# VH-VL binders against Probable ATP-dependent RNA helicase DDX59 (DDX59): the designs that were tried, part 23

Target 1, 164 residues: Probable ATP-dependent RNA helicase DDX59 (DDX59), of Homo sapiens (Human) (q5t1v6r416to579)
Amino acid sequence: NVRQIILWVEDPAKKKKLFEILNDKKLFKPPVLVFVDCKLGADLLSEAVQKITGLKSISIHSEKSQIERKNILKGLLEGDYEVVVSTGVLGRGLDLISVRLVVNFDMPSSMDEYVHQIGRVGRLGQNGTAITFINNNSKRLFWDIAKRVKPTGSILPPQLLNSP
Key: E = the ipSAE of ESMFold2; O = the ipSAE of OpenDDE; V2 = 0.75 times the mean of E and O plus 0.25 times the DockQ between their complexes.

## First folded at step 12 (VH-VL; framework fv_zilovertamab)

Design b5 (from u01 with heavy chain Y57R D100Y, light chain N53Y; at its last look DockQ between E and O 0.03; V2 from the best seeds 0.00; counts 0 for: pae O 11.4 > 2, placed apart)
Fold by ESMFold2, look of step 12:
Structure b5 (fold): chain C 164 residues (1-164), chain A 121 residues (1-121), chain B 107 residues (1-107)
Amino acid sequence: as target 1 above (164 residues)
Amino acid sequence: QVQLQESGPGLVKPSQTLSLTCTVSGYTFTDYWIHWVRQAPGQGLEWMGIINPSGGRTSYAQKFKDRLTISKDTSKNQVVLTMTNMDPVDTATYYCARLYFDFSGEYFDYWGHGTLVTVSS
Amino acid sequence: DIVMTQTPLSLPVTPGEPASISCRASQSVSRYLAWYQQKPGQAPRLLIYDASYRATGIPPRFSGSGYGTDFTLTINNIESEDAAYYFCQQRSDYPLTFGEGTKVEIK
């Protein structure tokens, strides 16, 4: 039930693409959960989101206490934050949240993690969307991504389809 | 024109508190994060902690958490490292460095020249 | 803490020849790997960030590659000024740990 969009985005272009998504009236549906694979990167990206867009944004990762992480996720669902930038699977609180848009800014290292991350979408509003940025650093998962996403009718990037 | 400069005492006695400053110039102080890295004589580099000068949030290596405070003084364009209970093993050159970031990348582009701190009786 | 292991620790080189230094992380750091050069009495100088991007002013003879746990710094045309220590650093997880260093010497 989740609309899974796969975009080919080279690493230096990822921030610009995210801001295009957050500014796109059809795609941006708060609350939004953004997944990254770097704790420092999460801290910097959430600061940039707030400064550039004015959206209320914060980062969450395992450097923060379990109580602090729970409060941030509660704030996401209660409107204290419109965007939360998170690393990976954070345990109890993340498993239970549901949002309108997920952006995998960085492709997770396994399809199990991918499925978990996109599973945060689909219970809010008319539709839920998961957008995932890929490039050659994700090549180990290209077949698995195609197998899962192609039946949903979403258009896959030609760079993924033509990869060796 | 971007410049970072560490300053502070070159010698402290065991158990004393060290205070070092990192003074920056040539850019807006609050735009970029600052980290501290030390290097014992003949040894590799050891990350100590980082501060966001906009708001003052910090992260520390667990090894130093109980003794280390990194703070800022925006009016002086300074980041201050304070470390209590110094020990001879803390003898090192201490560096501050700027974390540059924009839409395209994130990296530590400017480093201070370092200041040697010797801990001995 | 993520342990960064460099190989070799000492690397004698001949001017004009290529050389490479390996850096292995104890767990994935994705692309978040930097390389630094450090000459005696000087601060580290950034060479490569995010595994493969040269910092401003770095000669093209320096290149980086790798993703995840295995990274390589290559110097394709060793010059005498390249004699220095070289360090990798990950910035994926706190603390932002460094490799032990590789001493590159002209032989």
Scores: ipSAE 0.743, ipTM 0.881, lowest interface PAE 1.3, mean pLDDT 89
Fold by OpenDDE, look of step 12:
Structure b5 (fold): chain C 164 residues (1-164), chain A 121 residues (1-121), chain B 107 residues (1-107)
Amino acid sequence: as target 1 above (164 residues)
Amino acid sequence: QVQLQESGPGLVKPSQTLSLTCTVSGYTFTDYWIHWVRQAPGQGLEWMGIINPSGGRTSYAQKFKDRLTISKDTSKNQVVLTMTNMDPVDTATYYCARLYFDFSGEYFDYWGHGTLVTVSS
Amino acid sequence: DIVMTQTPLSLPVTPGEPASISCRASQSVSRYLAWYQQKPGQAPRLLIYDASYRATGIPPRFSGSGYGTDFTLTINNIESEDAAYYFCQQRSDYPLTFGEGTKVEIK
């Protein structure tokens, strides 16, 4: 089981919201996975995380070699990184990477991807939290997600609950 | 160092209630769910239930649903198993256990040493 | 519930020879299958997780294979210390369920 939180966050406010989350003592449990939909975005966001929060952050995506990816993962295991900003490569290419906090900075493209990404937390008795940002530009999967999280008592944004 | 340890009475009379305590140390108590598993002498392993110390959510095997309660005491880092109407058939070694996945995908099981509970008149 | 069936339940093995234990699930458990070793008076010890990955400290002579419903634990070059019970366990869904166990005895 994963504690799933769906937050209504407009695109310009996403970075700030992420930083708030990373500074929340109740939520921030390193290493943290942040999923984005763009390679360049991953790089930029990781840099921003480092600069703004002071946390050790690294990006991972398909443009990085397998050796680089392996070293990044090793570094994460060894505590070299506190935040990993990843495209879908981490979610799809690696089995059961257990983290305590996943942030879907960008909405996954499918329910399968969503399930896969949030599946990185709360596996086999480990408590974890998955926070997903949603807005008018990324609400396509909302009802599917809502249906899935409803039984778990997860938090849903009022903005969407009151919308048809 | 992660440690789990079961404690409780080694002997219970039929129809009485069993109470076992699992004390955990070496990590943040609320971070991981705790399982209870038992094993009758010379028999296989039987999963009984699980609790999420964060919030106290529980799940039980259907076999034990009506007489098993798992609770937690966060202040003591303890999980408590309570099972009513004990019968000699419930004689077993009872284990509490924690599962663990690290970021690399490395998997660990942490088990207590187990405590033998004999149900007898 | 997912039923796990092990075969054989008893397996006598000569030192140096390989041993194979089968575990079958009543429904697919993907690769979420673990193997445990248990010796008398001890808690189970994880050998293999996710069907084919050795746990930390487990010798290379232990290997796991399979996916879905059929799984195999192989112990190559059996040693006297390998005498124990071996259990498979599915972690695909709750309730967690175990095989009956296989007693490996050294001839």
Scores: ipSAE 0.000, ipTM 0.577, lowest interface PAE 11.4, mean pLDDT 88
ESMFold2 (binder alone), look of step 12: mean pLDDT 91; pTM 0.921

Design b6 (from w2 with light chain S28D; at its last look DockQ between E and O 0.68; V2 from the best seeds 0.00; counts 0 for: pae E 3.1 > 2)
Fold by ESMFold2, look of step 12:
Structure b6 (fold): chain C 164 residues (1-164), chain A 121 residues (1-121), chain B 107 residues (1-107)
Amino acid sequence: as target 1 above (164 residues)
Amino acid sequence: QVQLQESGPGLVKPSQTLSLTCTVSGYTFTDYWIHWVRQAPGQGLEWMGIINPSGGYTSYAQKFKDRLTISKDTSKNQVVLTMTNMDPVDTATYYCARLDFDFSGYYFDYWGHGTLVTVSS
Amino acid sequence: DIVMTQTPLSLPVTPGEPASISCRASQDVSRYLAWYQQKPGQAPRLLIYDASNRATGIPPRFSGSGYGTDFTLTINNIESEDAAYYFCQQRSDYPLTFGEGTKVEIK
């Protein structure tokens, strides 16, 4: 029900890869939820998405007020945003949404967080895709990623499989 | 030729409101975020807050949240720092800096020269 | 707030030799760490962004490394002009906090 794709993407190439994904008409199914690991990065990436692709994009993270976050999540459910860039710290509200595409622009710091983030994809009766960018900075999680994703039949990057 | 320049009063009295202006040139004002950083004499750097001139989003350090406002005037290519209830401990050089980016990341490479604000009676 | 701790606070150096400055974050900041140089009466000058990327015009004797909580600025072949204060800054979480600074001075 949820297709988990792992891509090897070096940090400088992540923005370009995201834009390629968002421009792919067969893969892009708004709304798209993009997870990053820093709040300023969420704000800036959301702005870059809107400027480069023209898609309606906004960021959400804990530096925003509670009322702001509630309004953004409501807007997401009502179709006001095609792309939402989030850190993984919101918990409430974010747990209630379901989307067709999640992109982990940054690999989360734990497998519990990974599972939570990809759990935003595909509700009962609806398929979805979770794409995760990984590189050497995520090495501590490679074994856990392989253990979770390999049984799904998805092809793993050789750089992950060949890591000690 | 990207330039940022801070301007404002060099001296304010305790409890007064400070207003500093960061005037930019050499680029499209709304394309880049601006942050304010201050440095007390002989001390380190302290981040105060940031603004996106496109749309006016701001974020402030908690220390300043109740008395700091960062605003913009797009017609003048200016970002304005307003801080109420100044105290002698707020004596510092105040800098504005532009947030730049490329595919590799985000960075603050263009800084103003700073303006010294002394708070004393 | 994320606390950035620099070690040492004062670093006497000999021209021609390497030097290194450590910056430790109180929580994981991923790659989002910058290094600045500041000389008296001047604005900070960006050296390194996102842990290891040299800013435009920065000589290759400056390099940065680290990820997560532990970061290092290395200055190879110290020159007299490198005497300055050096600061780290994280951009992982608001507020974008700085380290206390390291004074690098020629012995």
Scores: ipSAE 0.456, ipTM 0.802, lowest interface PAE 3.1, mean pLDDT 87
Fold by OpenDDE, look of step 12:
Structure b6 (fold): chain C 164 residues (1-164), chain A 121 residues (1-121), chain B 107 residues (1-107)
Amino acid sequence: as target 1 above (164 residues)
Amino acid sequence: QVQLQESGPGLVKPSQTLSLTCTVSGYTFTDYWIHWVRQAPGQGLEWMGIINPSGGYTSYAQKFKDRLTISKDTSKNQVVLTMTNMDPVDTATYYCARLDFDFSGYYFDYWGHGTLVTVSS
Amino acid sequence: DIVMTQTPLSLPVTPGEPASISCRASQDVSRYLAWYQQKPGQAPRLLIYDASNRATGIPPRFSGSGYGTDFTLTINNIESEDAAYYFCQQRSDYPLTFGEGTKVEIK
């Protein structure tokens, strides 16, 4: 079961909001996956997470070697990393059963990707949470996401409900 | 107050190895990523590679992957660029640069003044 | 690699008039496009980041727009001090790549 939370977060406020989430005892359940849409962004954000929160963080993307990516994923599963900032490089079907929180820092490019990313939590009967940031620059998938989240009773951002 | 300064030989012979040093001051050296960018005379900018704060991760442009090494000397607050088998085509001004962003999303680019490296017999 | 193509490569402008430079990416780079200004004998200076955000200390006459593959740098009310080369740079993927540069000359 995946608890889906959609938050309206303007781009300049995203990092702060992420750090708030990571410092929230009710939400933060390591290891955490943070999805971004830029490799360099992943690298920079991961370092920022370490610096600001003190959490053990690493980035993963296709620029890193296959061996390196494997080691990162192994580390994630073994608890070596508390936060993993990832592009959409994680393969489908990858069993990350320990992940309990996913943060879509950047809006996925498609509903397929959205489902793929939030599907990283709530596996094998475990409860998981997926938080997705949305704003004026990333509301393309809003209706599709709203349709998916509606049955769960989750609250959508008022900004989206009052805007076409 | 953040400053980057490139240093190294201004002249390198063909087939020799270039070693440049980027000395960083004005901030905590270990906190930031450092890029190397070069610019041939009268030409555009060319990204060469990057090193992460810890120095444990680097990424290079494919063009330089086989002969470029970027490393950190934390004790000296320096990033070192090493490039082997230099050729006259490698004549360029070499820059080290820092790319960062603050809590509010502001990007900061700090560049060195650049150092001209001429490859000639 | 993502190829960045700038047009025009040379742009003569009369003081007080606007200047526009285009940058096209060979693939979608989202908002991760930066613009740099470089004057002779100087290092590049960041003007715009994330396609449309002015860097610290950059005058309001500089603006950026675009998303995906097509971007534009606009300099309103061009001044003599704006004579320089301008480069776009994508930061969406490694390697980071620059456009060819546009030489803005003041008539």
Scores: ipSAE 0.817, ipTM 0.913, lowest interface PAE 0.7, mean pLDDT 91
ESMFold2 (binder alone), look of step 12: mean pLDDT 88; pTM 0.868

## First folded at step 14 (VH-VL; framework fv_zilovertamab)

Design c1 (at its last look DockQ between E and O 0.81; V2 from the best seeds 0.00; counts 0 for: pae E 2.8 > 2)
Fold by ESMFold2, look of step 14:
Formats: structure tokens, C-alpha cells, sequence
Structure c1 (fold): chain C 164 residues (1-164), chain A 122 residues (1-122), chain B 107 residues (1-107)
């Protein structure tokens, strides 16, 4: 099924951590789906990925036209993009895409959304990984994260476990 | 030294097309996004749209989508705002501003032009 | 569009005293909230980004707080140069909307 990794990452360090993940031979299997909580942030992060790593990257969010989103989806299916940065499930057809790696660059606002986002990993016989960045901005969800992830055997950050 | 400067006509007649230029200096033009904001006399700030000069990507506020175009001229280090069918309600000071971001930090609009007043009257 | 509601719209202040301005978003904007100062006839000047981070060169008497929908700009030890309009702006969702502004005046 899906290996769920939770990493403690402060906001200023998130880009560096993402680039480390994208350079990791064991984790990086394109296409990679990256979730953020901000549309402008999606646009800027996809540009940074391309400029820093050289990977083909694009963003998807609701400010892009239906035609633009359809063209991006076609490119994903044809292998034209290695990294896609999205603010969520914004277009029809993205629900049909299977990826091996999801990165929640920003923790979703609810556990329901978390579950739906990590549900993008998986494919015929292939293992998948979901990596989620968390910090104090998401502390109201820490109990729910621990409850859902701890039984999978993944190590949780001490900062999450020791939070008041 | 980073500078942004708006230029264009101060007076436009109703139904005419406005063209404003934002000229930048002191940094690599294609490295930073530019947005346009306007402010009617005595009123608040209104976001109009944004451009990425590197690839030409644009996004516009819904209010302006049918008559606003933001474009670039890389050879002149310029972003150009074009707005058709001007109306007296469009009388405002128009600003361009740069979106700063770096590899290790967050992002924000750090440099603004001085603004240019455009009056639309018959 | 996310509506940003500022209160108060007018704020008379006395030098040396603190003042605060509220900004409320119609839906969550997370931390993506900026504050600007604008004097008449001038461009906006960035004070605070990401709700609480002071921009370069901004005196420590300016501070910001909040997350989600409710945000506050606090000006401690008001000085005469602080008389200006103050605006919040969200940058979570396009269009990147502003609050109506608060006019701060020295009494």
C-alpha cells in the first residue's frame, strides 16, 4: 500500500528538504505530485524546482483555465512533466493519475484532505510513498496524525510526539 | 539598485485603450514576477494581475479578464499593461511591484514603482 | 474572491501610545498575510509578511500576529511619522486582495 513518512520541517527549510527528496535515488520516481496550500506558492515552487533541479515541473490550480489544465494533464500522461505542484484536486482526470511519490509540502487543513491527497499514490503492483512536512502550524492535527501513521510502523518526529 | 518605474499617458478618453509600461533595473528582469495594482482616488488598493517574465505566464483578476493584457518586452526590461475600453471608473494611480523570493525563504512584494495617475474623461 | 475586512477604518492616536488594527479574511489564508503602510501620494511600503515577519528596515515597534482568518497589526510607541494608511493583503489565493485600509492620524 502506501508508506507514510512524516517529517518535521520549518517553513523556511521546506524548499531545501523538497530538493533533497527529489535528488534521492530511492524516493524519486517521476511523476512526483507535490501539494501546497497556496496558489501563488504552487506557481513559485514549480518554477524553483525547474531552476534548481532541472526537472520538468508545472503547477496546477483553479486559476488555470480548463484548457490549460487539460494540456497539463496530457503532458503528465505523456511524461512531459516530472514534478507537478498542486493546491489540491483541481481538475478532472488528475484523479485518474497514479504516482509513486506524493509530497505534502504544506500539511492539509484536515485529516480527510490528508487521506485523499495520499490516495494519489499506488498503481498495479507498485509501492508508493507519501511524505508530509509538518510543524507547529498544524499542531491541532498532531493527535490524528499520530493515530493514523503510528500503526504503519513509521517513525514520527519527536517534536510531534512531545507537543503539549 | 532595484528600481521599477511606471510610464504612460496621464489622460485617456472613454473607450480608448490604455498602455502602461513598467521599466525595471538593478536586477535580472526574468528572475522575478511583476504584478499590477491600482488605486482610485481616495480608495483602496485593487489587485489587477501578475506576469512571470521568464515564461510569460499571466493571471488576471476576474473583473479585468475581458479587457486586460499583461505582456513583456525582455529586450527593454519592460512589462506592459494594456487595458481596452477605458471608462471613467478606471481613473486611478497604477502601480507595478516586484515579487521577491529566495531559495531559503518565503516570498513578498518588496519593490514598488512610484505609480502613474491615469485619468479617464470625455 | 477572499474579502479582507479591516477595522477600524479611522484610528486617531497619541504619540507614545500603542495602537492596533484588525484584518479579517472571509476564508482561511493560513499565514499568507502582509501589512503595508502608505502615505498620501506614495506607493505602499511593506511592513510585515507572513503575518508576523518584519520586512527589512522596519522598526521593531511594528509587529503582526494571527493565523487563518484573524490578524492584527500592532504599532507600539506611536511616532508622528506613523501617520499613514495601513492595508492588509492576502496572498493565499488569486486575486491577491487587500483590506479597505485604516487611516492612522496623530491626534
Amino acid sequence: as target 1 above (164 residues)
Amino acid sequence: QVQLQESGPGLVKPSQTLSLTCTVSGYTFTDYWIHWVRQAPGQGLEWMGIINPSGGYTSYAQKFKDRLTISKDTSKNQVVLTMTNMDPVDTATYYCARLYFDFSGEYYFDYWGHGTLVTVSS
Amino acid sequence: DIVMTQTPLSLPVTPGEPASISCRASQSVSRYLAWYQQKPGQAPRLLIYDASNRATGIPPRFSGSGYGTDFTLTINNIESEDAAYYFCQQRSDYPLTFGEGTKVEIK
Scores: ipSAE 0.496, ipTM 0.813, lowest interface PAE 2.8, mean pLDDT 86
Fold by OpenDDE, look of step 14:
Structure c1 (fold): chain C 164 residues (1-164), chain A 122 residues (1-122), chain B 107 residues (1-107)
Amino acid sequence: as target 1 above (164 residues)
Amino acid sequence: QVQLQESGPGLVKPSQTLSLTCTVSGYTFTDYWIHWVRQAPGQGLEWMGIINPSGGYTSYAQKFKDRLTISKDTSKNQVVLTMTNMDPVDTATYYCARLYFDFSGEYYFDYWGHGTLVTVSS
Amino acid sequence: DIVMTQTPLSLPVTPGEPASISCRASQSVSRYLAWYQQKPGQAPRLLIYDASNRATGIPPRFSGSGYGTDFTLTINNIESEDAAYYFCQQRSDYPLTFGEGTKVEIK
């Protein structure tokens, strides 16, 4: 069972909002996957997470060697990393990692990608939460996402409901 | 005030190794990413690679992966570019630049060195 | 690699008139697009970052717009000092790539 939360977050506010989520004792369940749409952004954000929150964080994307990626995933499973900032690489052919919190920092490019990303939580009979940031620049998939989450009673942002 | 300064040999012979140093000042050296960009005479800008604050992570353009190394000397506040097997086509002005990343999540290359011309000739 | 295509490559402009430069990415770069100004013998200077944010000290006559694949740099009320090359750059993916550059000339 995956609890899906859609938050309206403008681009300049995303980083701060992520830190708030990671500092929320009710939401933060390590290890946490954070999905972004930029490889360099993943690297930068991971370092920011470490500096600001003190959490052990690492980035993963296709520019890292296969060995590095395998080691990162192993570390994630073994508890070496509390936060992993990832591009879509984890949703495309890598072993499924069971986590309790996924944050779509950037909106997935497709519904398929969205489903793959949120599918990383709620495994092994555990409840999971998927938080997705959305704004004026990334609302193209809103209705598709809304249709998916509506039956679950998940939280949708009023901004989108009133002015799609 | 933030300053970046490239230094190194202005002339390199073909097949030799180029070593350039980017000396930074005016900010905490270990807080920022540094990238290298070159520009052949009369041509456009070409991104070469980047290094993270700790120096433990680098990324290179595919064109340079086999002969380019970027490293940091934290004790000297320097980033070093090493490129092997230089060729006349590598003649260019080489720049280092700082990548700024703020709390809002925005990042950009805000400060550049004034560049150093490297001529590859026999 | 993400290819950045600028148009036009040369842009003659009369003082006081506006200038627009287009930058098109071969794939979406989201907001991760920057504009630089480069004058002869000088390093590039950051004008716009993240598609629409003016860098510190940049005059209001410079503005950027766009998201995804299509971006525009607009210079209102062109001044003689604006004669330069202008480059767009994406940082959405490795390797980072630049446009070909646009030469803005003052008539």
Scores: ipSAE 0.532, ipTM 0.841, lowest interface PAE 1.1, mean pLDDT 91
ESMFold2 (binder alone), look of step 14: mean pLDDT 88; pTM 0.860

Design c2 (from b3 with heavy chain F101W; at its last look DockQ between E and O 0.03; V2 from the best seeds 0.00; counts 0 for: pae O 8.9 > 2, placed apart)
Fold by ESMFold2, look of step 14:
Structure c2 (fold): chain C 164 residues (1-164), chain A 121 residues (1-121), chain B 107 residues (1-107)
Amino acid sequence: as target 1 above (164 residues)
Amino acid sequence: QVQLQESGPGLVKPSQTLSLTCTVSGYTFTDYWIHWVRQAPGQGLEWMGIINPSGGYTSYAQKFKDRLTISKDTSKNQVVLTMTNMDPVDTATYYCARLYWDFSGEYFDYWGHGTLVTVSS
Amino acid sequence: DIVMTQTPLSLPVTPGEPASISCRASQSVSRYLAWYQQKPGQAPRLLIYDASNRATGIPPRFSGSGYGTDFTLTINNIESEDAAYYFCQQRSDYPLTFGEGTKVEIK
């Protein structure tokens, strides 16, 4: 039972929108998984989250060892981190983790990956939310996004609906 | 005001170890990552490696991994490049630069002036 | 390693006219591309970050475009002071590789 929210967010505005989500008491339900498309970007965003919001945050990606990734995931389960920023490729390493909020800061490159990322939301029927940022750089997937999300009743951005 | 300044020897003999220091001022040392880039005379830019001064995380270009170490000294606001087994092909100007972020993006905003290192007998 | 290929390597220009430099990545770097200007004896100067964002203090005649693998730096209304080397750099994946550079010279 995953509420899928699609937001139109231009790349320079993504951090501000993320911080708004993390400060929104209706949306923020720690721990939060944030997916990005860049390893260094994950590291920098996790640092920005901690500086701006004070939330405990860390990044996970393939430049970290298997042991490091395992320890980060253990810490997530134990409440050591309120926000974990990950590259989408390592989302499969998160298959054992369930959270109440996922933010796709960057839209994944395929709908298969999208499904796996939002599949981290919800635990045994508990409500969860997946929020995804899109813009024109995601336009190859607009049809697929609309097809999956429209039946859920969620309002899609007009910029997506009006795209040729 | 923000400054980065490279320092170290201008001349190194083949097979010796180079040690360069990047000293920063005008901001909190641990807030931003620092990378090292070199440029042989008349040639392009070559990325060497990067360090997060907060936790000490590093990443190096593959060609340098066996002989390059980037480290930090937080008490001195310094990042140190150490490269063993220097060769004349390593003659270059070496730069450090800060990786800054704001709400709109991430970018290398401040660079040192560079320091020329010549490797010669 | 992601290879960044710049075209052309040498670009003679006439003041007052536009010029363009291309940068192609060997795999997608998303938006994570920067452009730098470098004059002799100086460190690189940031012009454009994240493909299209002009850095603080950079004149509007500089613009960047592209996403993924193909990027362009455009200099409109070339001035004589624009004679320099220009480099692209990706920050999508380690190592953070540069293009070979393009030497822009006044004809």
Scores: ipSAE 0.803, ipTM 0.895, lowest interface PAE 0.9, mean pLDDT 89
Fold by OpenDDE, look of step 14:
Structure c2 (fold): chain C 164 residues (1-164), chain A 121 residues (1-121), chain B 107 residues (1-107)
Amino acid sequence: as target 1 above (164 residues)
Amino acid sequence: QVQLQESGPGLVKPSQTLSLTCTVSGYTFTDYWIHWVRQAPGQGLEWMGIINPSGGYTSYAQKFKDRLTISKDTSKNQVVLTMTNMDPVDTATYYCARLYWDFSGEYFDYWGHGTLVTVSS
Amino acid sequence: DIVMTQTPLSLPVTPGEPASISCRASQSVSRYLAWYQQKPGQAPRLLIYDASNRATGIPPRFSGSGYGTDFTLTINNIESEDAAYYFCQQRSDYPLTFGEGTKVEIK
């Protein structure tokens, strides 16, 4: 059971919004997966999360060595990290049962990727939440996502409903 | 469709330098690690080295550290293997392979067809 | 280096019968063991990764088991098209290492 939330967040406000989410007692359920669209962004965001919120954060992307990636994955599963910022490197092979919150900081490039990323939560009957940031620069998948979210009773922001 | 293709000279003289190129297509070149693996005729597989997506990191088997260099040309979607001081014992089919990983594991999901390199005078 | 030892090196099998190949690691590789199939003139093809996960497109008759140092590839109801070399490979530590290979022949 995945609660899907779509939030209208302009690019300059994304970091602040993420920090608000991570500081929200009702939403923050470690470990949290944050998905971004670039490697450098993952590194920078992870550092920012750690510095601003004090949460243990790490980034994972294709530029990490196999050893690093293995350790990160192990740490994630073992609860060593409260926040993991990831590009789309996390495959579909294994569900992270412990993950209860996913934040799509950047809009996924496809519905397949969207489903893949949100699929990291809500497994084995556990409740999970997936929050996706959308704005004027990332409306490409809006209708597809809306179609998927609506039947599940998820919240759509008014900004999206009023979008041309 | 993901494709890897090795190319280079099929014949090299002893003491000469081998240069092989792995041309990749069908995916974002800078997203995956690339390995080189060789196989002598009738023998098993031997791992040679690895290069990361950006090309800034490489690692080699100890056996080849002194004479093997792996590099990337991102503008051409190519990985280049250079090995000096070739010997007849280096006669083998050389493969490049893409490494995929996720939470379930890590594996070589795509291989080139391989290119036979014969070292002979 | 982690040494991978396969047994047997040659395995003649009658069609319809099962085939089992063993792979032993010189030290524990946890579940980080893959199996590949290689036919003459072709590159290796991934069969199993991380001991027991079947790769995409691989028939159900192929299965892997094991953990630590001892692993087994099983081919149920062997078919003529299964004639090939089979290799195990560990990814627990670098350098990556492969087994010697097992030649499966169809009687």
Scores: ipSAE 0.012, ipTM 0.602, lowest interface PAE 8.9, mean pLDDT 88
ESMFold2 (binder alone), look of step 14: mean pLDDT 88; pTM 0.864

